# VH-VL binders against C2 domain-containing protein 3 (C2CD3): the designs that were tried, part 38

Target 1, 169 residues: C2 domain-containing protein 3 (C2CD3), of Homo sapiens (Human) (q4ac94r1171to1339)
Amino acid sequence: SSGLLDVGLRYRRSPRTAEGVLAARTVSISVQIIRACGLQAAAKALAEREPALQFSATVGVNASVTTHLSFLPQGEQRRTHPVACSFCPEFSHHVEFTCNLVTQHCSGEACFLAELLEFAEVIFAVYHENTKSASDIISIESCKEYLLGVVKVPTKELLIKRSGITGWY
Short names: E, the ipSAE of ESMFold2; O, the ipSAE of ESMFold2 at other seeds; V2, 0.75 times the mean of E and O plus 0.25 times the DockQ between their complexes.

## First folded at step 19 (VH-VL; framework fv_ficlatuzumab)

Design c1 (from j2 with heavy chain N59Y K65Q; at its last look DockQ between E and O 0.52; V2 from the best seeds 0.68)
Fold by ESMFold2 at other seeds, look of step 19:
Structure c1 (fold): chain C 169 residues (1-169), chain A 122 residues (1-122), chain B 107 residues (1-107)
Amino acid sequence: as target 1 above (169 residues)
Amino acid sequence: QVQLVQPGAEVKKPGTSVKLSCKASGYTFTNYAMHWVRQAPGQGLEWIGGIYPSGGYTYYNQKFQGRATLTVDKSTSTAYMELSSLRSEDTAVYYCARGGSYRGESRAFDIWGQGTLLTVSS
Amino acid sequence: DIVMTQSPDSLAMSLGERVTLNCKASQSISYYVSWYQQKPGQSPKLLIYDASYLQSGVPDRFSGSGSATDFTLTISSVQAEDVADYHCQQYYSYPWTFGQGTKLEIK
């Protein structure tokens, strides 16, 4: 297995000059979620302990991907719309995470973005969304979702590679 | 029921500060971002900033950076926005709005307060 | 900052007509657009999120569509209670921005 997701991460804007310890400057990290593969194997493995997945593991999963930066609030995570009935979905999806260059945490001590990126990760979670009717849903209901896999991409290389990080993970 | 309660009006003089409140009820306060949006008379909506109550992480519209301060009191489920160095141009209705959407992602504003009319006049 | 441009600025329609409101972003924003209805003297109310998902409790005569830069809000058969200002908003990247609004009236 060489990877689950084809993704790209890129620094997207120049920091503005700011004064003061807590003066606001932001940078954006652009994340591209291109496609996935290997989902049949993941679905079959999960179906061994989750019988509700047995049909989807045979014909195709309804895949969606959540993306978040480990140091940002959970509410900043983004989710793709699901791609129906495929083991090799194409998402072609772009998201942007806005990061403060300087943050203050409970201790009152300032924390610089570069320090956070040293140990941070972009976390991708791939789900199958099980719905009773893929073709005739007129309202949103609580759909049961099943975690197919998690991909973590360290952000420290963004400190070095100005052109970004791409590839299969 | 889920609701955001704001005072109806505030009157302030230029050069002073105001601290507007927004009391949340009917949901888990720390699970959603809280945002502030203003609307000058006869004009459109303008986003001021947002705060995540659980960790205090904030985002500001840079137009207001340095003048606006967002805080929360988790024990009372209350969000605050303090605006300093008030000008007559700050006269507007100030709304708090909960950031929430599909599957609980804090993106669209699904619940709004009724707004506080701030009047800044000498 | 991402500029959201709404058209038309105002519109007068007959009851029962189909209404289409437009919102254009200054850059590609995927589908991260919401639409709000604001009746006179009231707070905005969420109608549509993620370009096309209908908020709970909103009548199904409202629908949204679009991606990338061009988005529409459609009212299939306009009613008297639909007299309001309509705002689009992007939440692709901070700062979050609103369009200038479209005022809908009944002739």
Scores: ipSAE 0.736, ipTM 0.875, lowest interface PAE 0.9, mean pLDDT 85
Fold by ESMFold2, look of step 19:
Structure c1 (fold): chain C 169 residues (1-169), chain A 122 residues (1-122), chain B 107 residues (1-107)
Amino acid sequence: as target 1 above (169 residues)
Amino acid sequence: QVQLVQPGAEVKKPGTSVKLSCKASGYTFTNYAMHWVRQAPGQGLEWIGGIYPSGGYTYYNQKFQGRATLTVDKSTSTAYMELSSLRSEDTAVYYCARGGSYRGESRAFDIWGQGTLLTVSS
Amino acid sequence: DIVMTQSPDSLAMSLGERVTLNCKASQSISYYVSWYQQKPGQSPKLLIYDASYLQSGVPDRFSGSGSATDFTLTISSVQAEDVADYHCQQYYSYPWTFGQGTKLEIK
C-alpha cells in the first residue's frame, strides 16, 4: 500500500477474417507493467514483522509483480521476473489476457464479457523474492516470496475509454 | 507418479467425429489446465486448445473453432477432446499435456500423454 | 498468430561440443517461451520454461536465454542421448504456437 505502480491497460479487439464473417470468440486485454516506486517504505513496514526482510528493506528489494484478471482462471496469472535490489524497479513488461466473449455460469446461463468487466479488476501483487540463501536451501523453505503490496485497477473504464486506462496506482 | 494415459490408436472415416480421452493420475486434476496438441506425420506440433477443469473455462485455436470441443469429467479425472467433420489431414498423433499452473509459476507443458494416433481414411 | 521460427532446421555435432539452437518470435513476447525435447517415437519433454528456467530433472548442461523476440537453447556439452528434435513454444498470447523444430544429430 505505500508504493506506487505505473501501469497501462488496453482492450484489443479481434480483427475480422478475410471471409467477411467474424469468427472470433475472444478479445484480449493488454496490460503493461511499467515501473514501481516507493517500495522501501512498504518493505520497512513489513520488515517490522518479517525478519527476513530487514536487510532488503535497507538496501533494496528483488521485486516481481503478479498480474491476474479477476474473472479468469488462476492459472492465467502472469508474473514478471524479479528486478534485483531496487526500491524503484523498471519492469517494462507486457502481458495479454485472452477473454471469451461469452462464458457459462455454473447454473448454465450465459455470461457476457461486458457484464464481467463492469465489476472486474486487474489485480497486481508486488512481491520481494529471496535470492535463495544457503539457509533457505537447507531448511527446504516452501515459501520464497513476501507480499509487499496489492494494487487493484477496475476494468469498467475499458467499456467506455477507447484509448484504455493508464496511470500510477 | 504423475501421468496422463491416452488410448494408442483410433481409426475413423472422413466426415465422422472422434472423442479422444486423456486420464490423469498422481496429482489434483482441478489444479492444472489440460491442453491438446497434435503432430501430423513428419510435421511440427500444433496447439488445439486448453481447458481449466475446475470452472470449465476453455481456449481454442481458431483453426479448430467449431470442430473441436474440450470437456472434462472431474469425477474420473479425465479430459476429452472431440473433433468433428474429420478430414484426411486430421491424421496425426494427438497429445494431451498438463499446463497452466494454478499457482502462476509457468504455463509450459510439464507432463505429456503418450499420444493417440488418429487415422482418418476411407 | 505469433510465428516462432527456429534455426537451424537441422544440425550435426560432435560429442562434447557446445550447441546453440535459436528461436525467433514474430513479435515481442517477453520471456514466455518454453523448449521441448522430442526423441523419435516419443512425446515431447519440457526442458526450459520462461525462457531461462531449467525444469526439474533436466541435466544442467541445458540452459536457455533470451527475451522479447530472440531466444536460445544451449547444450554445453552434447551427449549421445541428446539426439532429438527440439521445439520452442510461446505462451504469451493465444493461440499457443510452436516453432517448426530443429533436428539435432551426432556426427
Scores: ipSAE 0.722, ipTM 0.869, lowest interface PAE 0.9, mean pLDDT 85
ESMFold2 (binder alone), look of step 19: mean pLDDT 92; pTM 0.950

Design c2 (from j4 with light chain S31H; at its last fold request DockQ between E and O 0.66; V2 from the best seeds 0.75)
Fold by ESMFold2 at other seeds, fold request of step 21:
Structure c2 (fold): chain C 169 residues (1-169), chain A 122 residues (1-122), chain B 107 residues (1-107)
Amino acid sequence: as target 1 above (169 residues)
Amino acid sequence: QVQLVQPGAEVKKPGTSVKLSCKASGYTFTNYAMHWVRQAPGQGLEWIGGIYPSGGYTYYNQKFQGRATLTVDKSTSTAYMELSSLRSEDTAVYYCARGGSYRGESRAFDIWGQGTLLTVSS
Amino acid sequence: DIVMTQSPDSLAMSLGERVTLNCKASQSISHYVSWYQQKPGQSPKLLIYDASYLQSGVPDRFSGSGSATDFTLTISSVQAEDVADYHCQQYYSYPWTFGQGTKLEIK
């Protein structure tokens, strides 16, 4: 409840080929993960149930952010590299979600991208990545991470505001 | 123990089609994307497309002009790539590759099949 | 399409030398780059993902770095078994694309 995430969403135009032929079966949505703030309160709250976070909650978290578009497969999820030891990290990270213009529901009917965007969300999950020694690469749990918070941004406004959506959430 | 098994070779005439298979084992097939990459003799690697087995969501490289079709059979953990209207330029090794990450994200290709050599000639 | 340009096209190194292979993207792609090793007659093998993370089972002499447009693969002490073609690949934007490759040989 105390943390905020500064993000932006916008359409991205498709480039043309040298042959001048354009096959526009997809549309891309660019997502910017700019920065976060207020992570100390979230870290302290989580440290009450997670003793491993007590040090990080006082000194700084190693924050990373995953992002996913709700109607795309989970495997299309993207992730920033962690920003070390900060409660107000700067990510300045860009990702692209490529969406098919037409998809087929499991019920057999076709679905256009505009219909999906009406009720879809871009979901951001903010994690603390607990650092281990460099020799932990072989470990089954080589990178322990803890969820600090989740932010969901509706995509509905992209249908109206073609210049994009930006702000703190 | 994770494996992707492909047939060794196929020979086809121009204008026909081929359906290449890729049998997955040693992991949960529906948790990872499956991709297809080809390599013509003496050339680099070229991504053809990828499919998510759980929902059938697909992505294609437009360079194939809609000639490629990716499908899966979840009951046999097998991915398929059909290439139609074959040309001599389609002669290449065709790899299937698993898109993997520690969270199942479709990213780098962490497991590759051994490839199928497709020869298209008159 | 994003063009990935590798340099050099080929190189020959003495055993134990440090090798740096370069890959440049035609636009910013954040850290969405992987590196593969391909020995003659074999499938590619993943070395590095997300520009800098070492794939499990890959020797520590391999490392990756870079962001935005300029990426490098470094082999700190080249071994005879490292003779191969090396490919970079972007997965920022569809279609996903590979560089043309760099051939590494031992003198």
Scores: ipSAE 0.781, ipTM 0.901, lowest interface PAE 0.8, mean pLDDT 85
Fold by ESMFold2, fold request of step 21:
Structure c2 (fold): chain C 169 residues (1-169), chain A 122 residues (1-122), chain B 107 residues (1-107)
Amino acid sequence: as target 1 above (169 residues)
Amino acid sequence: QVQLVQPGAEVKKPGTSVKLSCKASGYTFTNYAMHWVRQAPGQGLEWIGGIYPSGGYTYYNQKFQGRATLTVDKSTSTAYMELSSLRSEDTAVYYCARGGSYRGESRAFDIWGQGTLLTVSS
Amino acid sequence: DIVMTQSPDSLAMSLGERVTLNCKASQSISHYVSWYQQKPGQSPKLLIYDASYLQSGVPDRFSGSGSATDFTLTISSVQAEDVADYHCQQYYSYPWTFGQGTKLEIK
C-alpha cells in the first residue's frame, strides 16, 4: 500500500439528559482527520496513467479527504478543504456523525447502534484535487479529482475503548 | 429546472394535525436528503428535520420530537412533513429544502420550495 | 445545540460600499457553514457553502471566509438588489441551526 492517514475516532459525550424523561435518541461519533503522509508513491503510480498528475507527483498533491460511516446514508459524507502542494498534508479537521440509537432493519426489525458498530467502518478516501488550468479544462481526459487511496477503520473498538481510537492507518 | 413545489397555505385548529407536501422534480429524488425548515412571522429560520428518501433514515430537531414525522413517497418524488398537536405558535411558513452540495453531500440547502403558510388559530 | 450569532443585527449602506457580515458559532464547526439571502416575501437562496465556496449563479461580488468559530460574508460593492435578510447556518452537528439574521438596507 502507499501512504498513511493519522485519524482519531471517539464518542461525543452525551450533550444532555432530562430528569425522568426518555433517554437521548441519538449518539454522536467524532472523527478527526489529523494528517497524511507518504502520498508521493500513490501520486506517482497514478501519474503512469494520468498525464495531468505528472507535475503534482513530483512537486506535491492538493490533498483532500472524505469520510463516511458505513451504515449512514452517503449524504452524511464529509470532506476537508484541500491542502495545497504537499505529500504530507496537515488537515486538523473535525467531523461529527450523528447516529440514531435504534434503526429499522430491511426485515423491519429494530437494530441498536451497538449491533451496527460491531461490523461497521469509518471510511476515509484521499483525493488529489487538480488545479483548474487551461490545459486540464480543455483536455478530454481531464478529471477534477483523483483517488489516491482508501483507509477503513473498524468501529468495533469503540464498543470496548470508550476513550476512542487513534493512530496511523 | 430543479424545483420543489409546495401548496400555498393551510389553516388548522389547535390540537389537530397537518401533513404538508413537497413535490420534487428535475433531479433524482433518492440522491438527496429533504429537509424541513420553518419561519414564524418576523422570526428567523428553524430546522425541523431531514430525511433520506432512499433508506428512510431521519433526523429530527428534538424541539419537535414526538410531534413531527417526516416521510417520502418515492414513486411520486414527494416528501411529507406531518405536525401533530398543533399550537398557535406553530403558525409559520414551512419550507422544504433539498440538502446537498454539487458533490451530492447532504448539507447546504441549495434548492428551496416557496413555502406553505400554516395558520393555526381557533 | 450550536448557537450561531450574527452581527450586526441590521445595517444601512450606500451603493458601492463594501459590506461585511459576521457569524460566530458557539463552538468550533470546522468549515460547515452556509450563507443565505432572503428577500422580502421570498424563500432563502443559497449564496455560500462550506464557508467559502460560491454557489453557482451567485454574483462574484459575494464571498465567504472563516473557519472554526468566526465566519464572514462579504459583498464587495453593494447594489440595490442586495437589500435582503442574510442568514448563516451550521451543518456540522445536528440539530442544524441558523443565525438570527442580518437585515441589509440601502440608505
Scores: ipSAE 0.779, ipTM 0.902, lowest interface PAE 0.8, mean pLDDT 85
ESMFold2, look of step 19: ipSAE 0.761; ipTM 0.891
ESMFold2 (binder alone), look of step 19: mean pLDDT 92; pTM 0.949
ESMFold2 at other seeds, look of step 19: ipSAE 0.748; ipTM 0.887
ESMFold2, look of step 20: ipSAE 0.754; ipTM 0.889
ESMFold2 (binder alone), look of step 20: mean pLDDT 92; pTM 0.951
ESMFold2 at other seeds, look of step 20: ipSAE 0.744; ipTM 0.884
ESMFold2, fold request of step 21: ipSAE 0.735, 0.775; ipTM 0.881, 0.898
ESMFold2 (binder alone), fold request of step 21: mean pLDDT 92, 92, 92; pTM 0.946, 0.947, 0.947
ESMFold2 at other seeds, fold request of step 21: ipSAE 0.769, 0.775; ipTM 0.895, 0.900

Design c3 (from j4 with light chain S31Y Q55E; at its last fold request DockQ between E and O 0.67; V2 from the best seeds 0.74)
Fold by ESMFold2 at other seeds, fold request of step 21:
Structure c3 (fold): chain C 169 residues (1-169), chain A 122 residues (1-122), chain B 107 residues (1-107)
Amino acid sequence: as target 1 above (169 residues)
Amino acid sequence: QVQLVQPGAEVKKPGTSVKLSCKASGYTFTNYAMHWVRQAPGQGLEWIGGIYPSGGYTYYNQKFQGRATLTVDKSTSTAYMELSSLRSEDTAVYYCARGGSYRGESRAFDIWGQGTLLTVSS
Amino acid sequence: DIVMTQSPDSLAMSLGERVTLNCKASQSISYYVSWYQQKPGQSPKLLIYDASYLESGVPDRFSGSGSATDFTLTISSVQAEDVADYHCQQYYSYPWTFGQGTKLEIK
C-alpha cells in the first residue's frame, strides 16, 4: 500500500454576527493530524529513487507532516515534529488556520471566505526527515526532507458539514 | 545586514491618528511576514497584528480591530501601522518585528526594530 | 485568546547558577512557543523558537523544552549579561500572545 493519513477538519471560531463580514472578522479551521499507516511502500519507492536512504527504508521513516490551507499565505503552513523509525507514526498534532471572512484587493474588490472554501483544499505532505545520512551535513538547520506522499482534502464539505469531517485519506 | 529601522518618537493628542513606519533592508521583503508589537511603559508585550507583504493578507488582534491598519509599500520595503482614535492608554513603544522563516513557514519574531515611542497626551 | 502565564515574576540569581523559567499555556499549543530576552532599554531578542530550537548567535547556555502546555527556558550558567526580562510567546493561534514576563537580576 502507498499509505494513509488519518486527519480531521472542523470549524473553530469566535462568535460571528452580521458585522463579522464587514468588520473583517475571522474564523478558524482546526486541523488534526492524527496518524499515518502503511508507509512501507512509499519508503521503498523513495529508497529506490534515493540510494543514500536505504537504511531508512529498512528501519522505518522519520515521518513528519506539513499542512497548508490552499488560499492562505505559504507562511501559514505548519508541520509536525518527526516521529522516528516508524511506518505507522502517531502524530496527534493540532493546527489552527485563521481565515479572514472578507479579504480586500487593491482595486477594492472583496472576496468572501465561502467562495474560497468552495474550491480550496487542505494539503498534507508527508516527509521523511533524513537526519542520520552519512552524506548529510548534521546541524540544527540542515535537516533534509524527502517527500513520501501528498493528501488533499477539499474544504467544500465544510460548507455543508458544519460539524467537520474526519477520516483516512 | 538584516535591519528594521523605525523613527524614534512620535507625540500625538488624543482622538488623532498616527501612522508608524518600519523600513526593512538586507533581505527579500516579500518573503517574510511583518508584525507589530507594543509595550506600554513598565509592562509586557502585546501583539497588534501581522501582514504578509506579497499578497497583503493581514491578521489583527481583535483588541485593535477597527483602529489598527497594517499596510506595506513593496517598492520601498516599508511596513506601516496606522492607529486611529488615539487614547492616553496607547502610549507605548511600538515595535515592528519580522516573522522568521523555515522553508517558507512563518515562525517566531527573529528580527525586531528598535521601536518608536508613541506618547499620547494633551 | 490563549493566556501565557510565566513564573516566577522575578528572581535574583548568583553568577554561574542554573536558571529555569516557566511558561504555561491556557490550552495545548503543541510546540509553537518562542522565548525572547529583553535587556533594559532594548528591544526583544529571539532566543528559542519552536519550544526548543536555539536561534543563531544565541549562546548555548540557553535551552528550551516543553510541549502542549508547559514550557521552560533554561540558562545553564547565568552570566552578568543575562540580566533582562524574559518573555514567552505562543504562535499557535491568533491573536498571538505573550506571557507577562520574568525579570532576571544578579544578586
Scores: ipSAE 0.761, ipTM 0.895, lowest interface PAE 0.8, mean pLDDT 85
Fold by ESMFold2, fold request of step 21:
Structure c3 (fold): chain C 169 residues (1-169), chain A 122 residues (1-122), chain B 107 residues (1-107)
Amino acid sequence: as target 1 above (169 residues)
Amino acid sequence: QVQLVQPGAEVKKPGTSVKLSCKASGYTFTNYAMHWVRQAPGQGLEWIGGIYPSGGYTYYNQKFQGRATLTVDKSTSTAYMELSSLRSEDTAVYYCARGGSYRGESRAFDIWGQGTLLTVSS
Amino acid sequence: DIVMTQSPDSLAMSLGERVTLNCKASQSISYYVSWYQQKPGQSPKLLIYDASYLESGVPDRFSGSGSATDFTLTISSVQAEDVADYHCQQYYSYPWTFGQGTKLEIK
C-alpha cells in the first residue's frame, strides 16, 4: 500500500464445461501496469549516488516498468515503453503471462501451477532511462537505465480471489 | 557468426514420426528461446511452439499439443522438434527461429534457419 | 487465438512509390507486433519489432507504426529488391500468430 505503482492482476479463465473438467493445459495471468506516482523522492535518493540523475531528479524521470512472474523463464519478462519527463507517469500497459498447469522440476518431479502460485510473486521494477535525442527514444539499447524501485506482489491471493488483485504498491 | 543449421529435406510416410534438428552456433545457446514455425506450400506461417533451453520450459500451439515435442541438447547446442502421427497435411517447410533478446526478454524472431522440407506421402 | 488480418492480399507498385501494408489484430495487443520480409525461396527476415523499431541492418525506407489493433508497415520508396511476401506477427499472447501475408510485386 505504499502508493508508488498502481497495478492489477487477474486470471484469464477458462469456464468448466457441463462435463465438469477443465480441458486447458495452460492458464494466463493478465497484468496491468496502470500508473505510478511519487517518483521524485526515489529519483532524488538515487541521485545522491548517481550524478547523471541530478537534473532528472529535479524536472522529471523517463519512467519504464518491467514485470515478470517469478517462476517463469527470464525471457517472459515484459516492459512498458518509457514515459518521458514525469514523476507521475500513466502507462496503461497490459501483459499476459501464460503458465503451464503442470511442469517438471529440475529434479524430475511434476509440479502443479497452484503449488507454484503459493510462493510466487509478480515483480515490477521501475527504471529511469536517459534519452539523448528524439532518435534515441526508439532505441532503448542506447540508454542507460537506473533502478528507481521494486514492487513485489505475492500471487497466492489469486488462488482465492475471483476478481484478482488491484491497487497501489 | 550467428546461424541456425537445419537438414534440407525429410521424406516420411503417413502415421510415422519425424524428429527435426536445428544446430545453433555463434551465440550462447541457453540465453535465447528457440521456436519452430512451419509453412505449407503456398501458405502462410504457423507457429508450432517454443522452448527455453536453460530450464526446458515449453509452450505449444494447442493445434499441435500431443503430437509435437520440443527438446534441446545443451551440450551440442541443438534444438529438436518431433512430430508424431504424420499426415499429408503436415507437408511443409519447418523453420527453427531464435527469439530475439532485448535486455533478456524473448521477442520477435531475429535469426531463422533455412528450413527443412518435410514431405509426407505414401 | 488472436487473428491477425493483413491487407491487401497483394499489390503491384512502380519503383519509387510509397507502399502501405496493413495488419489488424482481433483484440488489443499493445505494441507486441513484428513484421517479416520473405523473398521467394528464402526464410523470413525480421524488419520491425515492437510495432515501430527497425531491426539492425534494415534499410531506412522501412518503418512501422500502430498500437492496440491497427498496425502499418510503410516502404517510403519501393526498390526492386523489395519484391517479397510480408508477414505481421503478434507476440502478446500464446499461441503466437501470423497474418496471412501480403505479396508485393513491381509492375
Scores: ipSAE 0.770, ipTM 0.896, lowest interface PAE 0.8, mean pLDDT 86
ESMFold2, look of step 19: ipSAE 0.726; ipTM 0.877
ESMFold2 (binder alone), look of step 19: mean pLDDT 92; pTM 0.945
ESMFold2 at other seeds, look of step 19: ipSAE 0.728; ipTM 0.875
ESMFold2, look of step 20: ipSAE 0.698; ipTM 0.863
ESMFold2 (binder alone), look of step 20: mean pLDDT 92; pTM 0.945
ESMFold2 at other seeds, look of step 20: ipSAE 0.707; ipTM 0.867
ESMFold2, fold request of step 21: ipSAE 0.734, 0.734; ipTM 0.876, 0.879
ESMFold2 (binder alone), fold request of step 21: mean pLDDT 92, 91, 92; pTM 0.944, 0.944, 0.945
ESMFold2 at other seeds, fold request of step 21: ipSAE 0.750, 0.736; ipTM 0.887, 0.878

Design c4 (from j4 with heavy chain G50E Q62S; at its last look DockQ between E and O 0.41; V2 from the best seeds 0.00; counts 0 for: pae O 5.7 > 2)
Fold by ESMFold2 at other seeds, look of step 19:
Structure c4 (fold): chain C 169 residues (1-169), chain A 122 residues (1-122), chain B 107 residues (1-107)
Amino acid sequence: as target 1 above (169 residues)
Amino acid sequence: QVQLVQPGAEVKKPGTSVKLSCKASGYTFTNYAMHWVRQAPGQGLEWIGEIYPSGGYTYYNSKFQGRATLTVDKSTSTAYMELSSLRSEDTAVYYCARGGSYRGESRAFDIWGQGTLLTVSS
Amino acid sequence: DIVMTQSPDSLAMSLGERVTLNCKASQSISSYVSWYQQKPGQSPKLLIYDASYLQSGVPDRFSGSGSATDFTLTISSVQAEDVADYHCQQYYSYPWTFGQGTKLEIK
């Protein structure tokens, strides 16, 4: 295992919405991607199979992080800007996923956000974006982005902890 | 052994409704989404919608919104798709398929039922 | 809706030939593509997910590649049991959509 990611998760109702059944059913899941560390070990492990990473594994990676909720489609994922040449990048990135809450019973009804959060996860994927060189410009090779690691944070505790979930994962 | 079992065929008249079943076994039913896909004779595959059994969360292809209703019975590990106001163009094989989990696994459909042939005619 | 366009519509190949099937998305969908094999009279079976990962139990003569809008399924040495329809599918954004399919036959 390698690398750690410092994140925060919060569960909020939509404030300042005029009274209404549908408006009262709108909630937000706030995701903060604060920083990462320990990325060198992941980069070195990956460099054993990816020669293009050899230099970056010694001097620093150009890290970015994607995040999404496990019950939303992949196109809803969000992404930080890359932070250049670091094994301990600071992202300070904030994302809000807006979800409709539907009041219902399990049998025969459409959906209920709280029940999804019981089993769901927020998935974070950390990537290195390789720096282009003269050889990269000449060749038509695929893969300029490398997965360094994946972090999955269960959302179950958001139903209990009013202050949210924060920490290293 | 993971499997999805569906009835082989249904025959219905136009204007009626049908409720198709899909019995899951060999895995934790509430950990995975269930999808419904149809295939008209000689045609491609068409996604109808999905349901996450644990929370009852559903999403429908807008083409079927208002006519299709996805439900589950967690006690029997059975998914259902009800299609109302049937017309002859609804004649197709209807598949259930297991897909994405709450755990962020790929949303690809890794397990399929054998399909139910729905025939809508007089 | 994201349209998935497959080519060719059909083809006939000799045993042992390399087969390349194409799937083009109407917009960038990163790598969120799966490929299914549907043999005559059967339900679809997953071959490839996330554009390039081989599903467990699928022969290694199958491979997938591509990103953004252009995706390929390759059969390195086609066998008689590979006679089927092949479908690509995107799961980037709702609604999930399939290509129209490619029918593969052996000459």
Scores: ipSAE 0.154, ipTM 0.686, lowest interface PAE 5.7, mean pLDDT 82
Fold by ESMFold2, look of step 19:
Structure c4 (fold): chain C 169 residues (1-169), chain A 122 residues (1-122), chain B 107 residues (1-107)
Amino acid sequence: as target 1 above (169 residues)
Amino acid sequence: QVQLVQPGAEVKKPGTSVKLSCKASGYTFTNYAMHWVRQAPGQGLEWIGEIYPSGGYTYYNSKFQGRATLTVDKSTSTAYMELSSLRSEDTAVYYCARGGSYRGESRAFDIWGQGTLLTVSS
Amino acid sequence: DIVMTQSPDSLAMSLGERVTLNCKASQSISSYVSWYQQKPGQSPKLLIYDASYLQSGVPDRFSGSGSATDFTLTISSVQAEDVADYHCQQYYSYPWTFGQGTKLEIK
């Protein structure tokens, strides 16, 4: 129990996506993954059933964080570079998710965002990578990553806070 | 009971358009995406697109972009798919299916309509 | 577009046999795969979601496994009512795509 993740979320109007749609039809959610702490407890709990993690649970994990928005395809998820050998990694990672949507019921981004953000979540997953190359993460032969925890941050407060949401979760 | 109700059949001539309906009941219509999938006779399933009813936002398979238009009527909990410039190759069963919620649960299609057979012939 | 390739195209089995249906993705899609059963003249029915989770109301003889590119649907003991087409589908990235299907028959 008791890992924490320091993140920031902001709404941004995107002037254009790669598809070239008008700015009024595009919305951007900025996600910052700043740092984590308290990962040793999670690593030790996992090491009880994963003997390969005993050393890392003592010395430090090679942490990385994935993030995605609940309303975007899972393939749109983003991932930090791993931070080696730490229980309090600093990521300083910034991600921008663009909603490139066309609608016939709402002519403005504010209408879509209000309805969307009320129910949506930003999902973060924290992994330990057992020293393998990042290119091997996608192969069946040697993918050794271990889920340390999941954090879900509701986006509804973006409807209230003009400057966004920041803090520990 | 959660269900999606579609009319059984439509017959159209090439070059015309059709607007297919899908009436939802038994759940909060605005909380889930609605998908459209077609199946030509003896063929596999082909995804057309999705709509999120609360905001009316859509995502289309590029194969249908420009011909398919997805809409909803929230007051009747009804989804619509309009397909224009019909060709004989558009003859298929067209299903509506409930997909993922805004909360990011599974995106799998857990509820399907019975399908509408669209026949495009002169 | 992610291509989903199912094998075999068709299969005839005796009652009570174990059946394994395969689905291969053209790229890694993690576990974002669902399996559907479609009986003749009926709409598809969800069996398995997220590669391995059994949908409520689906008999325990059905199970799913796999990750990355290779996925399987297993029927531990085939029943007469299992005669159907079986489809896999990915929901990792747009467009959502289905495999071509596997037809299961009883000998």
Scores: ipSAE 0.176, ipTM 0.694, lowest interface PAE 5.4, mean pLDDT 82
ESMFold2 (binder alone), look of step 19: mean pLDDT 92; pTM 0.949

